# VHH binders against o67189, part 5

Target 1, 350 residues: o67189
Amino acid sequence: METTIFQFQKTFFTKPPKERVFVLHGEEQYLIRTFLSKLKEKYGENYTVLWGDEISEEEFYTALSETSIFGGSKEKAVVIYNFGDFLKKLGRKKKEKERLIKVLRNVKSNYVFIVYDAKLQKQELSSEPLKSVASFGGIVVANRLSKERIKQLVLKKFKEKGINVENDALEYLLQLTGYNLMELKLEVEKLIDYASEKKILTLDEVKRVAFSVSENVNVFEFVDLLLLKDYEKALKVLDSLISFGIHPLQIMKILSSYALKLYTLKRLEEKGEDLNKAMESVGIKNNFLKMKFKSYLKANSKEDLKNLILSLQRIDAFSKLYFQDTVQLLRDFLTSRLEREVVKNTSHGG

## First folded at step 18 (VHH)

Design j1
Fold by ESMFold2, fold request of step 22:
Structure j1 (fold): chain B 350 residues (1-350), chain A 120 residues (1-120)
Amino acid sequence: as target 1 above (350 residues)
Amino acid sequence: QLQLVETGGGLVKPGGSLRLSCVVSGFTFSSYEMAWVRQAPGKELEWVSDISRSGEYTYYADSVKGRFTISTDNAKNTLYLQMSSLKPEDTAVYYCARDDFWEGTPFDYWGQGTQVTVSS
């Protein structure tokens, strides 16, 4: 079966279809998020998340079992992220893919939701195992809402908070975000807070709020300062980001991503690969970003990047194992690096 | 527990008028937005109109602006869609739905729908 997410949501939560395995994909990720939130509300303790890059075949198939170990036979909703990574672990063996398809076909008591963070192309949907899932299960697509509908949704949210938005201000906001609902929710909430007393938003004010967010150093400026080893300024920016409400996990994700890309680029340079081609292989195609990464490569040795990666992994582990504050761990890291600079200068003068 | 019941559908000539009703129960009517969504044969669900919790603000798809009017009667827990200047492309099953687009789930509860057919 193939269907759209609104049609699927309408039927699933009233009279669920006979199929038990569904693929969710699409350009409108907001709608997938809201569907999964309602699914989690419905299933509560019987809502299970699996990460395809983290689980073994045995764990995967056990999680799809029809019976709970707590003596219940309650229907479960099993949500699978990173299914592509799980497929990579199976490799090219035809027998293992056939086993996977058989297990999915035979799900009888539970619901299984295979969630993609993008819209799948027709070629991907026509490849196994998704081709088989389309046959015995369902493919659910969350396509973009019309620009007309998105504009009215945003306008409605402002009006419900008593805020009058000039038409050109609204159009500017929509163009700025590219009509992206995930981004629009964030920007609209911030603009509502900004205009809570005035109740009016003009074009100039929308431009100033976006400019004001840019004046409060974004996560990429923090990462830039850290990678260029300006630890004192990086500490100040970190405090600003936290006070602005940026989640420390977001900071860690971006910094870790950059550190890993830079380490990979160092290794590729050592093998004699062309730097421009290497940068494109790790997803860096914009000329401005290429310039920034070249400066990061100049400022950091391979050992610097290895040590940074290890420190970030330790921060993540300590946050989880010892429940330590991620922000404080990152501050301690930066402070330690700044103190090493001070000690070095004192020893040089002695 | 939750019930949304549409009535008022039928066969109408092009240019004619029709009034759809949706009686709701099982939730606080003023806490949610209400919407009309339609599905023409073989087509995707299409949002038609919605109305704010207060009933004060109304919104329409471009395809129905100026021809359709959404309203509520809080005393009767009833949502209305006044349709005029009907066209053959308005032929669809019309659903009322509870909407919580930004704070929860879009169209989280639906009625069974009422058929509107615009034909000579």
Scores: ipSAE 0.581, ipTM 0.855, lowest interface PAE 1.7, mean pLDDT 83
Fold by ESMFold2, look of step 18:
Structure j1 (fold): chain B 350 residues (1-350), chain A 120 residues (1-120)
Amino acid sequence: as target 1 above (350 residues)
Amino acid sequence: QLQLVETGGGLVKPGGSLRLSCVVSGFTFSSYEMAWVRQAPGKELEWVSDISRSGEYTYYADSVKGRFTISTDNAKNTLYLQMSSLKPEDTAVYYCARDDFWEGTPFDYWGQGTQVTVSS
C-alpha cells in the first residue's frame, strides 16, 4: 500500500506491479522528478501529461480510457499534475467522486501516476479518492535525504568537474537553499559555469552568484533571456523549468504579460510620455525592474514585440484548438528564432 | 543486456570481515557512478557507499564510515565493498546499483543482492 520512492523505483522498472494507479508525494521532489524522467524515457511517445487545473472532466476520463488504435492495447504512462485542482472541479458531489474512483480502479492497460508537489498529510491520504487509491493502487513517498548525503552529492558534483569548493562556500550554499535538491541542481550548475576557468569557488564568489531560487524566479530568468534574445540559453532554462514541473501556462502568462507591457511602453513613448511614469502605469514600480524593462525596450523594436505577441497568441491557439504541447510549441518558436539569428549573422554585408 | 551480479555475502561473527564483489556488464563502467545499498529485514533501503566515475572519490554513510571501503577495478568492470568490524546491525541484503543522481535517475539498475548475516 505504501512504499518509498527508491523501493518503488527498484521494483517498478524490473517487474512492474499488478497495481496500475500510484500517488507520488513527498518532501524530496527531486527524486520524484528523476523517477518521472526515467518513466518518460521508458514510455517515449506513450508518456502523457495531464494538468488537473487545465483539463475538463471529459478530457481527463478520455485520456485514462484511450487505447492505441494500432497494435491493440499499447501500454501508456499517464502522469497527472495538479490533481487537487481537478478534484475541486468535481466539488463534493458524491456521485462524481464515486465515478472518479471507479475509473481509477478500472485502469487495466495503462499506468497512472498522480503527482503531488509536496508531502501529503495523513488527513489528505485518508480522504477519497486517495484512500481508495491506497487500497487498489499504491502510495509512494519521497522522503528528504539526510543533510550529510545532500552535502556529499553536491561536493561530488563539483569534484567531478574539477572544481575546488571552499568548505565555508559549500556550507553557505547548502544553508542558502535549505538543502533543497531542486534549487541546488540549478545553483550548482550556475556555479560550475562561473568557475569553469578558475576551477575554484570561494565564499565571496558563491555569495555573489548563488541565491535562493523559487519557481517564479526561474520563469523570470527564462523571460529575461528570451527578451534579450539569448535563445540558446533560454532553451536550456526552459528544459530546467519543465524538469522542475513548472506549469507551461505560468510560463505563457508571465511572458505574455511582459510582452504586452513592453508593447504598451513603446506606444506610450510615441505619445511622448515620461518612461518612468509610463512604467508605473503598467505596474512596474521597483527600480531594478525599471532597469530591466529599459534593457528589454532597447533590445526589442515595436515590431519585434508585436510579432512576439502574435506568436504567443498562435501558440496559445494551437495548444487549445489542436491539443498540441505548449512546451514543444515554445521550443519550436525559440529554435526558429535561433535559426533566423544564425542566417542573419552569416548573411552580413553580402 | 545490463547485468549486475553481487557475490561474497555470508555468515560472519561480530567483528569479522567480508568482501563483496559486483560484476557489471552491458554498459561502460566508467560512464556511471556505482553504489552499495542495503536493506535490513523489515527496513527501508539504506544507501551505504558510492564511488565517483573516476574511482578517485569515495563516500560513506556515517553508520559504516571507517569500517567499510568501496573500490573499483575498471579493467574487470567490478565494484567492491570491503567490510570490517562487522556488527549485527550490518545484517542486510547488500545490492550494488548504478547511480546517475544529477544527470538521470539515482540507482537506475540493481543487482539481485547478496545476503550478509552478522550473528554469533
Scores: ipSAE 0.631, ipTM 0.869, lowest interface PAE 1.4, mean pLDDT 84
Fold by ESMFold2, fold request of step 22:
Structure j1 (fold): chain B 350 residues (1-350), chain A 120 residues (1-120)
Amino acid sequence: as target 1 above (350 residues)
Amino acid sequence: QLQLVETGGGLVKPGGSLRLSCVVSGFTFSSYEMAWVRQAPGKELEWVSDISRSGEYTYYADSVKGRFTISTDNAKNTLYLQMSSLKPEDTAVYYCARDDFWEGTPFDYWGQGTQVTVSS
């Protein structure tokens, strides 16, 4: 079957199709990410993510297994990122490609979602294994929203917060992000935070506050919440990031970079260095980012940052040494911090 | 149990008017954005209009701007679409949907739809 993302979403969550394997691709990656977020909500602990660049063939086939040695299995949603990298591991051997197709064809109890980070060309969809998946499963495309629709969505978000955005400021923001919805979500939230008191955004303010679009912008929300010690919301955002297809190593890299920069800033402050100059020395020049780092410094002691860095190093080591799931290690870290903060805040002295 | 029930569809002549209603239950109506989405025979789903959580701001597809008006009545948990100057091209099944574009999932819940037919 071949269908669009909204049509598929409407059908899947009300009257699921009989097909079990789907390819998700398209220019509007935000729509794929929101679909996967709802999928995660539905399946909870039975939602599984596989990274094609990290797993072996046998781990892949085991994860698609429909039976447990210890008993029956519940229906699962298996989401596969970097499938192209997995295919590279198989090489060009016809026998191994045929095995993959056979395994995918025989998925009966679980759902499998093969997620691409781009729109696939006709030739790619006509090549194995995707040609076979189109036959026994489905191809779901997330087509680009119009620029006019994207502009309306962004305006709506500002107006719901009572913020009036100059026409030139809005157009600059849209051009800066290339109308990319994932980048726009994060930049708009930063601008809303900035303009919360004055309720007006000018072109000069957008130029001053917005920063370059990057693959890492949606990780910023997670890092912000963690560094401000909102661990409950951080846990929820972590789950969203995984459903959006952010690789856990990217999350670890950005969080570690921020933690190290903050620790460095604490050391420079102890030596009497000017904070603004110190921030520039670690690459923080944007006014919005300077404001956020000042907030992080206020919320975290030097010892907090040292302990965070050590915890991140342990998570990285355990992921590599024992092949443990990096996402689960991060989740366990956040849960432990949340539990300790609850105990601290509710402790009583009689 | 969450429900969205559309009514008010029917057969109308070109240039005519209809008012669609969508009665909502199972969630706090004023906490979510609401949308109208339509599907013409053999066509893909087309977003028509949405309304902010506050009910204060409305947005329209170019194809219906100036002819359709979206509104809410929070006391009745009801979403409306006032359609005027109807054209044969407006013939479709009209769905109401809960829209949570930025904070959740776009169109995460749908009604069963109501048929609008514009024919001479």
Scores: ipSAE 0.641, ipTM 0.874, lowest interface PAE 1.3, mean pLDDT 84
Fold by ESMFold2, fold request of step 22:
Structure j1 (fold): chain B 350 residues (1-350), chain A 120 residues (1-120)
Amino acid sequence: as target 1 above (350 residues)
Amino acid sequence: QLQLVETGGGLVKPGGSLRLSCVVSGFTFSSYEMAWVRQAPGKELEWVSDISRSGEYTYYADSVKGRFTISTDNAKNTLYLQMSSLKPEDTAVYYCARDDFWEGTPFDYWGQGTQVTVSS
């Protein structure tokens, strides 16, 4: 059986189908989250989570067991995350896949929900064990809601609080988040709190609040300035972050993540992959962020990004090996880059 | 016990009108948002319209804006969908549903549905 998340939700919570094993996947992860929240509400203490990357094969099969040796178990909802990682533990062994399929097929008194954090490709759905699950169980897809529906849902949430949002402010927010409902829930809640007294929300206010938190510190501002090679401003923002108490390792983690994504995108461009698709493959789906990453790619060559990654690795190693101050190492890195730009401008002309 | 009962469906010609009703029991409208959701033959469920718990704010899918009007009668716990300028693509089973999109689960309770058929 293949069906959509709303259709499945409609039937499961009124009169569940005979099938006992379901795969949940899709682009609209918010809808999977709300389905699982209702499932948790229904089953309470009988709602069980398994992590495929953490649990052993023996523990996995024991958790799916229908009954104890000495009696029956109460009906449970078993939710499995990271199932792909569990499949990797089984490896290429044909008999282990057959055993898994047999166990899943014989679930009788419990419900099993195999949850994916992305939309599965046709190839993945046509491969075992998911091919067999489609036969004796169900495949449930949460496709993205239309942009029109998402816009109206966001507008409704503002209107519930009596807040009038200007149209250009609303459009900016939707573009910034890439119409992502989980991000929108958080950003809309922040904007509602901000506008609770004025009851109006302008574009400038959305730009300030949706990109700035209540304190005047933003690690992403630092990363943006560094990647666009504004090293003088980046140094000032770095000092502000440290003064506010942001841990240097948080800064290093975010910067390293961005640098690695950008380097990956350069490699995918070399293979001829479409840039927009490549960005989605590394988790950049928001149109505003896509624009920013395109700017970062234009400002940095592949060699620039390789050198940045190597510098970040060296900073991490020196911090650990020589007990040197991570902040000072970052500052020295930026100062060296700034000095190189000054020399380049005086020798290169205009 | 919660019940949502839709009525008012039928066969109409293109350009015609219908009014759907959904009588609710087991909870009070002032506590919840209500929605209309439809399903055309062989298609997935499609959100059509919803109305705020106060009744003050209404929202519509682009495909029905200007042709459909959602409303409530809180004294009768009844949700309405006034449909006009009907097109063949409006042919579907129409459901009323209780909605808690942001704070809980979207469409957590459904009616049985009423058939609307638009054909010459």
Scores: ipSAE 0.576, ipTM 0.853, lowest interface PAE 1.5, mean pLDDT 83

Design j1
Fold by OpenDDE, fold request of step 22:
Structure j1 (fold): chain B 350 residues (1-350), chain A 120 residues (1-120)
Amino acid sequence: as target 1 above (350 residues)
Amino acid sequence: QLQLVETGGGLVKPGGSLRLSCVVSGFTFSSYEMAWVRQAPGKELEWVSDISRSGEYTYYADSVKGRFTISTDNAKNTLYLQMSSLKPEDTAVYYCARDDFWEGTPFDYWGQGTQVTVSS
């Protein structure tokens, strides 16, 4: 009998189950990830991750057995990824599967979570070793939320930020992402960043900002290229964005926001703060964005970021006060940066 | 220690009204999104209602729209669910839960639940 992820989560953290081995699978990977995040928080140093594609059979059994023998040791949570790959390594030998099942069945002091990145088929669940695990452990499924619930969740997020999204725009976003929670989270965050000074998001705006649009017409692609110091490509993407009708001031706002966050992160890093915590403090919570921001931080010094911020402020001032062409100012900025990069590369090659 | 305690459940006749309360301790509920979730016998957990941190925005499942009202009292750190026009199908254990969905902590804390029974 399968238990839903919410039911399991509720029970697991209030009344620990007697069972020790659990399989986590389902269509809503977001819910599995959030559960695991909470688990990690709870167990801290006693949270262990095993990768089925990387770990040897002997290492795997050792990892599961050592945790069971020391009855006095702190309870551990062992999370296993890519378990299917591990099974492939074990081969089709019945004896090997039996050994695995025996080891899993003998887990007494620790919790073991076998995590799948997709919904398992009935055939998979009815085959060994998962069939046996279901008998002495538990199968947990993260089912899809209703479309209505997802829609409301997205609306809620926008409203909390004071953003009104047109109905058609919202529907487009939902369809574009296929109601995938992970994708929705990312796109909603992008749109919020885009709308930071706007209280209304139109269908056209969503189409221009959303991931499904050509990479060449995505404002975040531009920002990504600029922050990674690919100025040549950034210039090309900028031209495409402008031709597509994206207002240059909107681009600048997003870029400024990112630059300021990065600068803040650099300062926090210098103070010795944990980077992950620091990122969360500046509103970067998505793992994908965290990864991107880490890349940006590697690519830019504190001074680089400061100069970027100052340049953007100047462009903004010239645009607003002197009514200069914002696009041209951005082009000039990028061209100047490109020239500097070329000079640096020629001086070191030589 | 974080704690959510539901009260106000009971037996009511169809068409009747009931008000549930959830007292929160260990944290300020106004800092989090809060939700009501119910579970009928032999059925899965069903989301009922959400309220924003500010209390300004409320959300409802289609099954309870127009009949249920979620609200908060900040001074009492209490979440409420006013139920009207109750139906036998509303019979369930009702739970309050903390639900910062997009912040990565959906339903991270639950109360013990309160039983609501709608029967003629």
Scores: ipSAE 0.822, ipTM 0.932, lowest interface PAE 0.6, mean pLDDT 88
Fold by OpenDDE, fold request of step 22:
Order: structure tokens, then C-alpha cells, then sequence
Structure j1 (fold): chain B 350 residues (1-350), chain A 120 residues (1-120)
């Protein structure tokens, strides 16, 4: 039987469960993110993130078994992202799945959280290894709140800020975001910022300020701003994303992917390759995304992209090896870039 | 140390009234949204009521609307739930919880709960 994220959160932090392996999934990713944020706060240096798409099989198993080299027998929280990709790597061999299940079952000293970015289907939950995890661990689901509850939360936030939102404007906002809490929160914050000097938000204003919402749209907004060298706005959006519980490593993953693709494209372009074909070769097939990437390429030199990649690698290294605050590192990076741009503009006469 | 301590629960007859209290320590509740949540035996957690940081705005579940009143006393750093016209269906453990939804900490701290039993 699945446990709701609220129930789980309540019990986990008050009376730690005997079970050690948990699957977190659901439609309300915001609630999962907020839970993980709290988890990170609790465990601090003993909070470890694994990326199933990046880690080797052996490294993965080692990570699940390893005790901190810097600390005594302290309990660790291991959070696993992209577990599905890891499973794909293991292949369809029954033996490999059995090994995985055995490893997970034998987790005793640490907590393992397998995080899915969507609601799992019944079939997925009934298949190995999740079926087994459900037996010796737990399945946690973040269900959607009622529309009415969400509406109330939004209204409450606006009212607290002294902003009156017209009913049609509010309805539009809710529909636009699909009642997704994470997206809604971001949009609400944008609107609050917009209305800082205004006491009333109209439908027209909301339409102007709010962006059509897709999954992770705000992360992409950050990436977009960064790649277009609007560092000031990027900083603002970054802060918002973090405040809303988005894990900085997720941001880094997307940004790194984009940067690498752009660098590759830049090189191919310099070699005289067709840009459209080149984009498709790096997995950019959507016309909208192609358009964006073209803009990024125009905005960035090969050297800019190279420097970006290096910076991201450094941030990743400092975060993983020295346990530095990834958010702060990103802020520092953006601030540094902003300063450079300001200096550049002043030197060229503004 | 952050603590939430609920009191005021007990046995009451249908139609009766109870006042629950939640004393907060370790933080200022006026800086956070506060909520009451209840759990009946064998049932899921059910949101009951919440109050804004300012205390000016209150919200209720449809099941308790018109019967329950959430309030705060800043001087005592205490959250209240005045329950009236109680029904057997209101039987549950009632929890106060700190809820700062927009700051990324929805229901991040809970009290131990207080038992409310409505029975003839």
C-alpha cells in the first residue's frame, strides 16, 4: 500500500521507519522536492545524490554500500535520480535485476530514496525491482491537492502580499499552470514581483506576465536567460527555483547538457556543417528548440561555451568532492559573468 | 528545538464543543502559515484548516466550515482550533503543523497530536 508524502514526511522525521528503501513518485513533484529539501537539511554532509543515467553499475552498488570516508557510522540519505535509466543500463537480464534487488534489500544503515519525476504507472510498480522494493521498503506517492485547496493557497499568498487578483485572472493562472504546484508557485512569484507596486492584478496583466507552462519550463527559463547572457534575470530566476525546492543539480544537468550540445554545434558550424542537421544529430529535433539553440549560438562564441562548460564542471566537482553549496557556486558564477559584462560594456562606451 | 504541542482534546458528545491549542516553541508562528490536520483511524491525513502568517486570513475544509474556527494568539505563540457542533465523524487525532508552502516547507513540522473523540 502506498503512503502519501504527507504521511510519510510526518512519520519519517518524528519516528524513523525501519524500512530503508523508499520510492518517491507522484504528480505533485513540488511536494517531493520540498521533502527532499528537508531531508538534505537534516542529513547535511550525509546527503548523497546518485544519478542513474550517469553512474556506472559498479559505482552505483558501491555508493549504496559505502560508509562516509570522513565520518563514523553516521546514517546517510542516498537519493537516486533517473533510476529508470539505470535499469535500462542493467538490461533485461533477470540476474541483474536480482542483484539490484538484493543490494537494495540489504541496505541497513542508510536510507535510500528512489525519486521519480512523474507518477508511476501500476504496471511499473508491479514490475521488478519496484515490486520487491514495495515489499521490503515503501512506496510514497505525492498526490495532487484539490483544485480548491490550490486555489486557496494561491489566493492566500496574494492576499498576504496585499495583492488582489481578479477572479478571471486567478482562474486563468490556475488553468495555465495546470494546477501544478511547482509551476504555479513560480508564476505566482513572478506576478507578485510584477505587482509589487500594484494592488490589483487583472486578466490582461496575468496574460502578459505568465508564460505558458510546461514541465520544467522555469528551469529552461533559467537556462535560456543564462545562455542569452541575461545574468541579472538569471540570478533572480535561480533564486526562485531554489526557493521553490528545485534541486540545483537538476538545473546543472540541464544546463550542462545544453552547453555541451551548443559547443558541439559551434564546432560543427565552424567546420561548415549544416546547422539543422547538426542539431538533429545532437538530439535537437523540435523546431522551437532549434530556434532557441540558434539564438544561443548567436549569443555565445566558441570560447564562451568552452568557458561555460569548464565552469559547470568546476561547480560539479566542488559540489561533489568538497560538498560546497551548489547554489552558491552557481550564484557566484552568474555574478562573475555579470560583472564581466558590465565591465565590457563600460569599456566599450556603454 | 522546534516544538509543537497540541492540547485540549478529549471525549465530547455530539453537538458539543472543544478548543484545541497548539503551543509553538523554537520559532515564531507569525512567520509561518499554520494548519490543523486530522487523522481518523484507518484514514488518511485530512487537512482541516489553515491560517495566514498575518492571522487575517483563515481557510477551512468543507467538512468543518462553519463549525470550526482557527485563530492565533501572538503573545502566547499559540494556535487554536475552536470546534463546535462536533460530530462523530470529527473523531480523529488532531495535529497542528507548521506550513510554509511558498517557502518550500509545507507541513515541515508536526505536533504529537491530540485525540478528539465524539461519541454519544
Amino acid sequence: as target 1 above (350 residues)
Amino acid sequence: QLQLVETGGGLVKPGGSLRLSCVVSGFTFSSYEMAWVRQAPGKELEWVSDISRSGEYTYYADSVKGRFTISTDNAKNTLYLQMSSLKPEDTAVYYCARDDFWEGTPFDYWGQGTQVTVSS
Scores: ipSAE 0.777, ipTM 0.916, lowest interface PAE 0.7, mean pLDDT 87
Fold by OpenDDE, look of step 18:
Structure j1 (fold): chain B 350 residues (1-350), chain A 120 residues (1-120)
Amino acid sequence: as target 1 above (350 residues)
Amino acid sequence: QLQLVETGGGLVKPGGSLRLSCVVSGFTFSSYEMAWVRQAPGKELEWVSDISRSGEYTYYADSVKGRFTISTDNAKNTLYLQMSSLKPEDTAVYYCARDDFWEGTPFDYWGQGTQVTVSS
């Protein structure tokens, strides 16, 4: 049975569930994050994070094992990210999946949260091991809030700060962000800062300030800048993200996903497919995102995108195989591209 | 210990009125945004209303707009929901909750709920 994130949150913290393994997924990642934050607060030192793309099978199973070396069976919360990658590591061997399922089923003392950064498809939920998890654990979904609710939430935030937002400005902001709560939060905060001395926000002001390069930590801003080949600003934003404590793997994941989608779109375009349909086929349904992706496609050739993908793969490989600092590798990548751009501009100006 | 306790629920005829109360203990009322959320049988949680920390700004779902009024008494640490023109569709368990949404703690604490039944 699938439970909404708020329902689950309510129950989990008031009446602890008997189930021990939960899958968290959904379109509203903000709600998952806020839940996890609360979870972290509750468990403190007993809050453990596992990265499925980094952890070995043995380490994974050890982490899930309730055998505290120190005999004190304190209940732990184990959060697993990139579980899909972990599954890939296990391979297609049925036996390995069965082992995993058995391990998860035998979790008795600890809570295990498998976190997905997107909404899972029905097919995914119906496949092993998630199918089994659904039987002995729980599936939690963070659904999108209504547009109306989101609008009210944004208005509430502005009003509390004494800021009046014009209706068209608000609508623009909502559309621009695609009603994404994480993006909205960032943009709203930015706008609040901007309007600190102004009591009214106009459409023009929102257009000017929204999605502008700011000191605010925004992974999407970083990706946007990188894909639009503003490497200098991308470097600055990267530093900010890191300082804020954003894990480099998260950045890489988003960037890789975008790069792959773009490459796919470029290929489809070359085949004469309708771009809008193509975008939808790769999961880009939001008009704002479509607009952004169109911009990225204009800014990047097929070769550029291919090179980007290869570079990202290299970074990933060096990080994983040689334990190099992912952040430094990203910096190096950006710096290298920046240098190339400068050289190109000097050769044509001249 | 942080506690929210809802009262005031009951059986009412369509068109009737009820006033729900939520007494809060363990935290300062004015420091948090508060909300009413309801859950009808077999349905998902539905947001009903929010009130700002100051109590100055109130927000309502379209389904209850014009009929429900959210308010606070800081001196009593109590959240209220005045319900008027009640409809059978309003039948639900009503919960009060803290709702500092943008601060990263949406609905972080809930009451036990109070049953509201609207029936002819």
Scores: ipSAE 0.831, ipTM 0.935, lowest interface PAE 0.6, mean pLDDT 88
Fold by OpenDDE, look of step 20:
Structure j1 (fold): chain B 350 residues (1-350), chain A 120 residues (1-120)
Amino acid sequence: as target 1 above (350 residues)
Amino acid sequence: QLQLVETGGGLVKPGGSLRLSCVVSGFTFSSYEMAWVRQAPGKELEWVSDISRSGEYTYYADSVKGRFTISTDNAKNTLYLQMSSLKPEDTAVYYCARDDFWEGTPFDYWGQGTQVTVSS
């Protein structure tokens, strides 16, 4: 039996459940995110995140085993992302799945949250290991709110800000976003900022603003801007991404990957290797991507890339070891870079 | 500690009226949007009403529209739900909840609930 996210949230924070392993899925990811934010707040240093696509099988089991053995320590919350990718790594071996199920079943002291970024299908829920998890744990679903409820929420927000939105404009916004709360939140915030002086939003205005925002809600755009050293715009896009609901660690992952590849390419170039071949060797096969990477290489020295990697590693470390706000760290990083660039430009212009 | 405490529930006859109160402590009342949610036995949570942060704008579920009125008294840090023309279908535990959707805290805190029973 599935529990709605609101019901689960209510119960979890008032009366801790006996079950220890939960699957979080649903169409409305915003609600899962907000739940997890609250969870993080509650557990603080005892909030741990695992990435199924990054960790090895052994690391995964170790992490989960630690959660099961530490009966005497402070209760921890373990959040697992990209669990599907992890399952793919396990392959079709029945024994491996059984092992996983056993480990999950034996979680006694900590809470484990397996988070999916989409609504799981019935077939997925009825297949192992999720089937077993459903038996000894819980399945939590974040369903979409009614269209009417969503509309009301949006209207409420605009009215609270003293903004009048034309009916057609509102409908357009709702349709454009597909009533997705994360997207709506982003768009509404942008529109509020836009309408701060006018206090009226027309259909035409919404179309223009929404269109521009949609183009900016791209992690790759952020990476592009950062690598091309447009830090001011990168900061703006970062904020948009975060508002959209993109997890900062996901951004970091992509950025790190690109930085590492670029660094590798720079090294290969120094060795006299053909750049096209080198790009292919690091998995860049698409001509468009090759073009982009060439631009990044032109914009960054080997030292720049090295420093970038080190900075990213630092951010990662501070986030993981000291539980600092990753978003703030990224902002600080970008701001620092921006300041440096300004100083450089002023020193060369004088 | 953040606390929400509902009162005012009870047994009423169909067509009767009740006024629920929710006293909030531990946070500034006017800084958050508030909501009433109810749960009937064996049923899911049902949103009833919410009120904007300023208290100026109110919204209702279709099932209670025209019968229920949500309001706030900031000086008393109290949320109210005036219920009129009550129906048996309104029988449920009523919860007040902090509901600041845009700040990323939808229904992040709940009261213990108050029982409302509508029966002849």
Scores: ipSAE 0.765, ipTM 0.911, lowest interface PAE 0.7, mean pLDDT 87

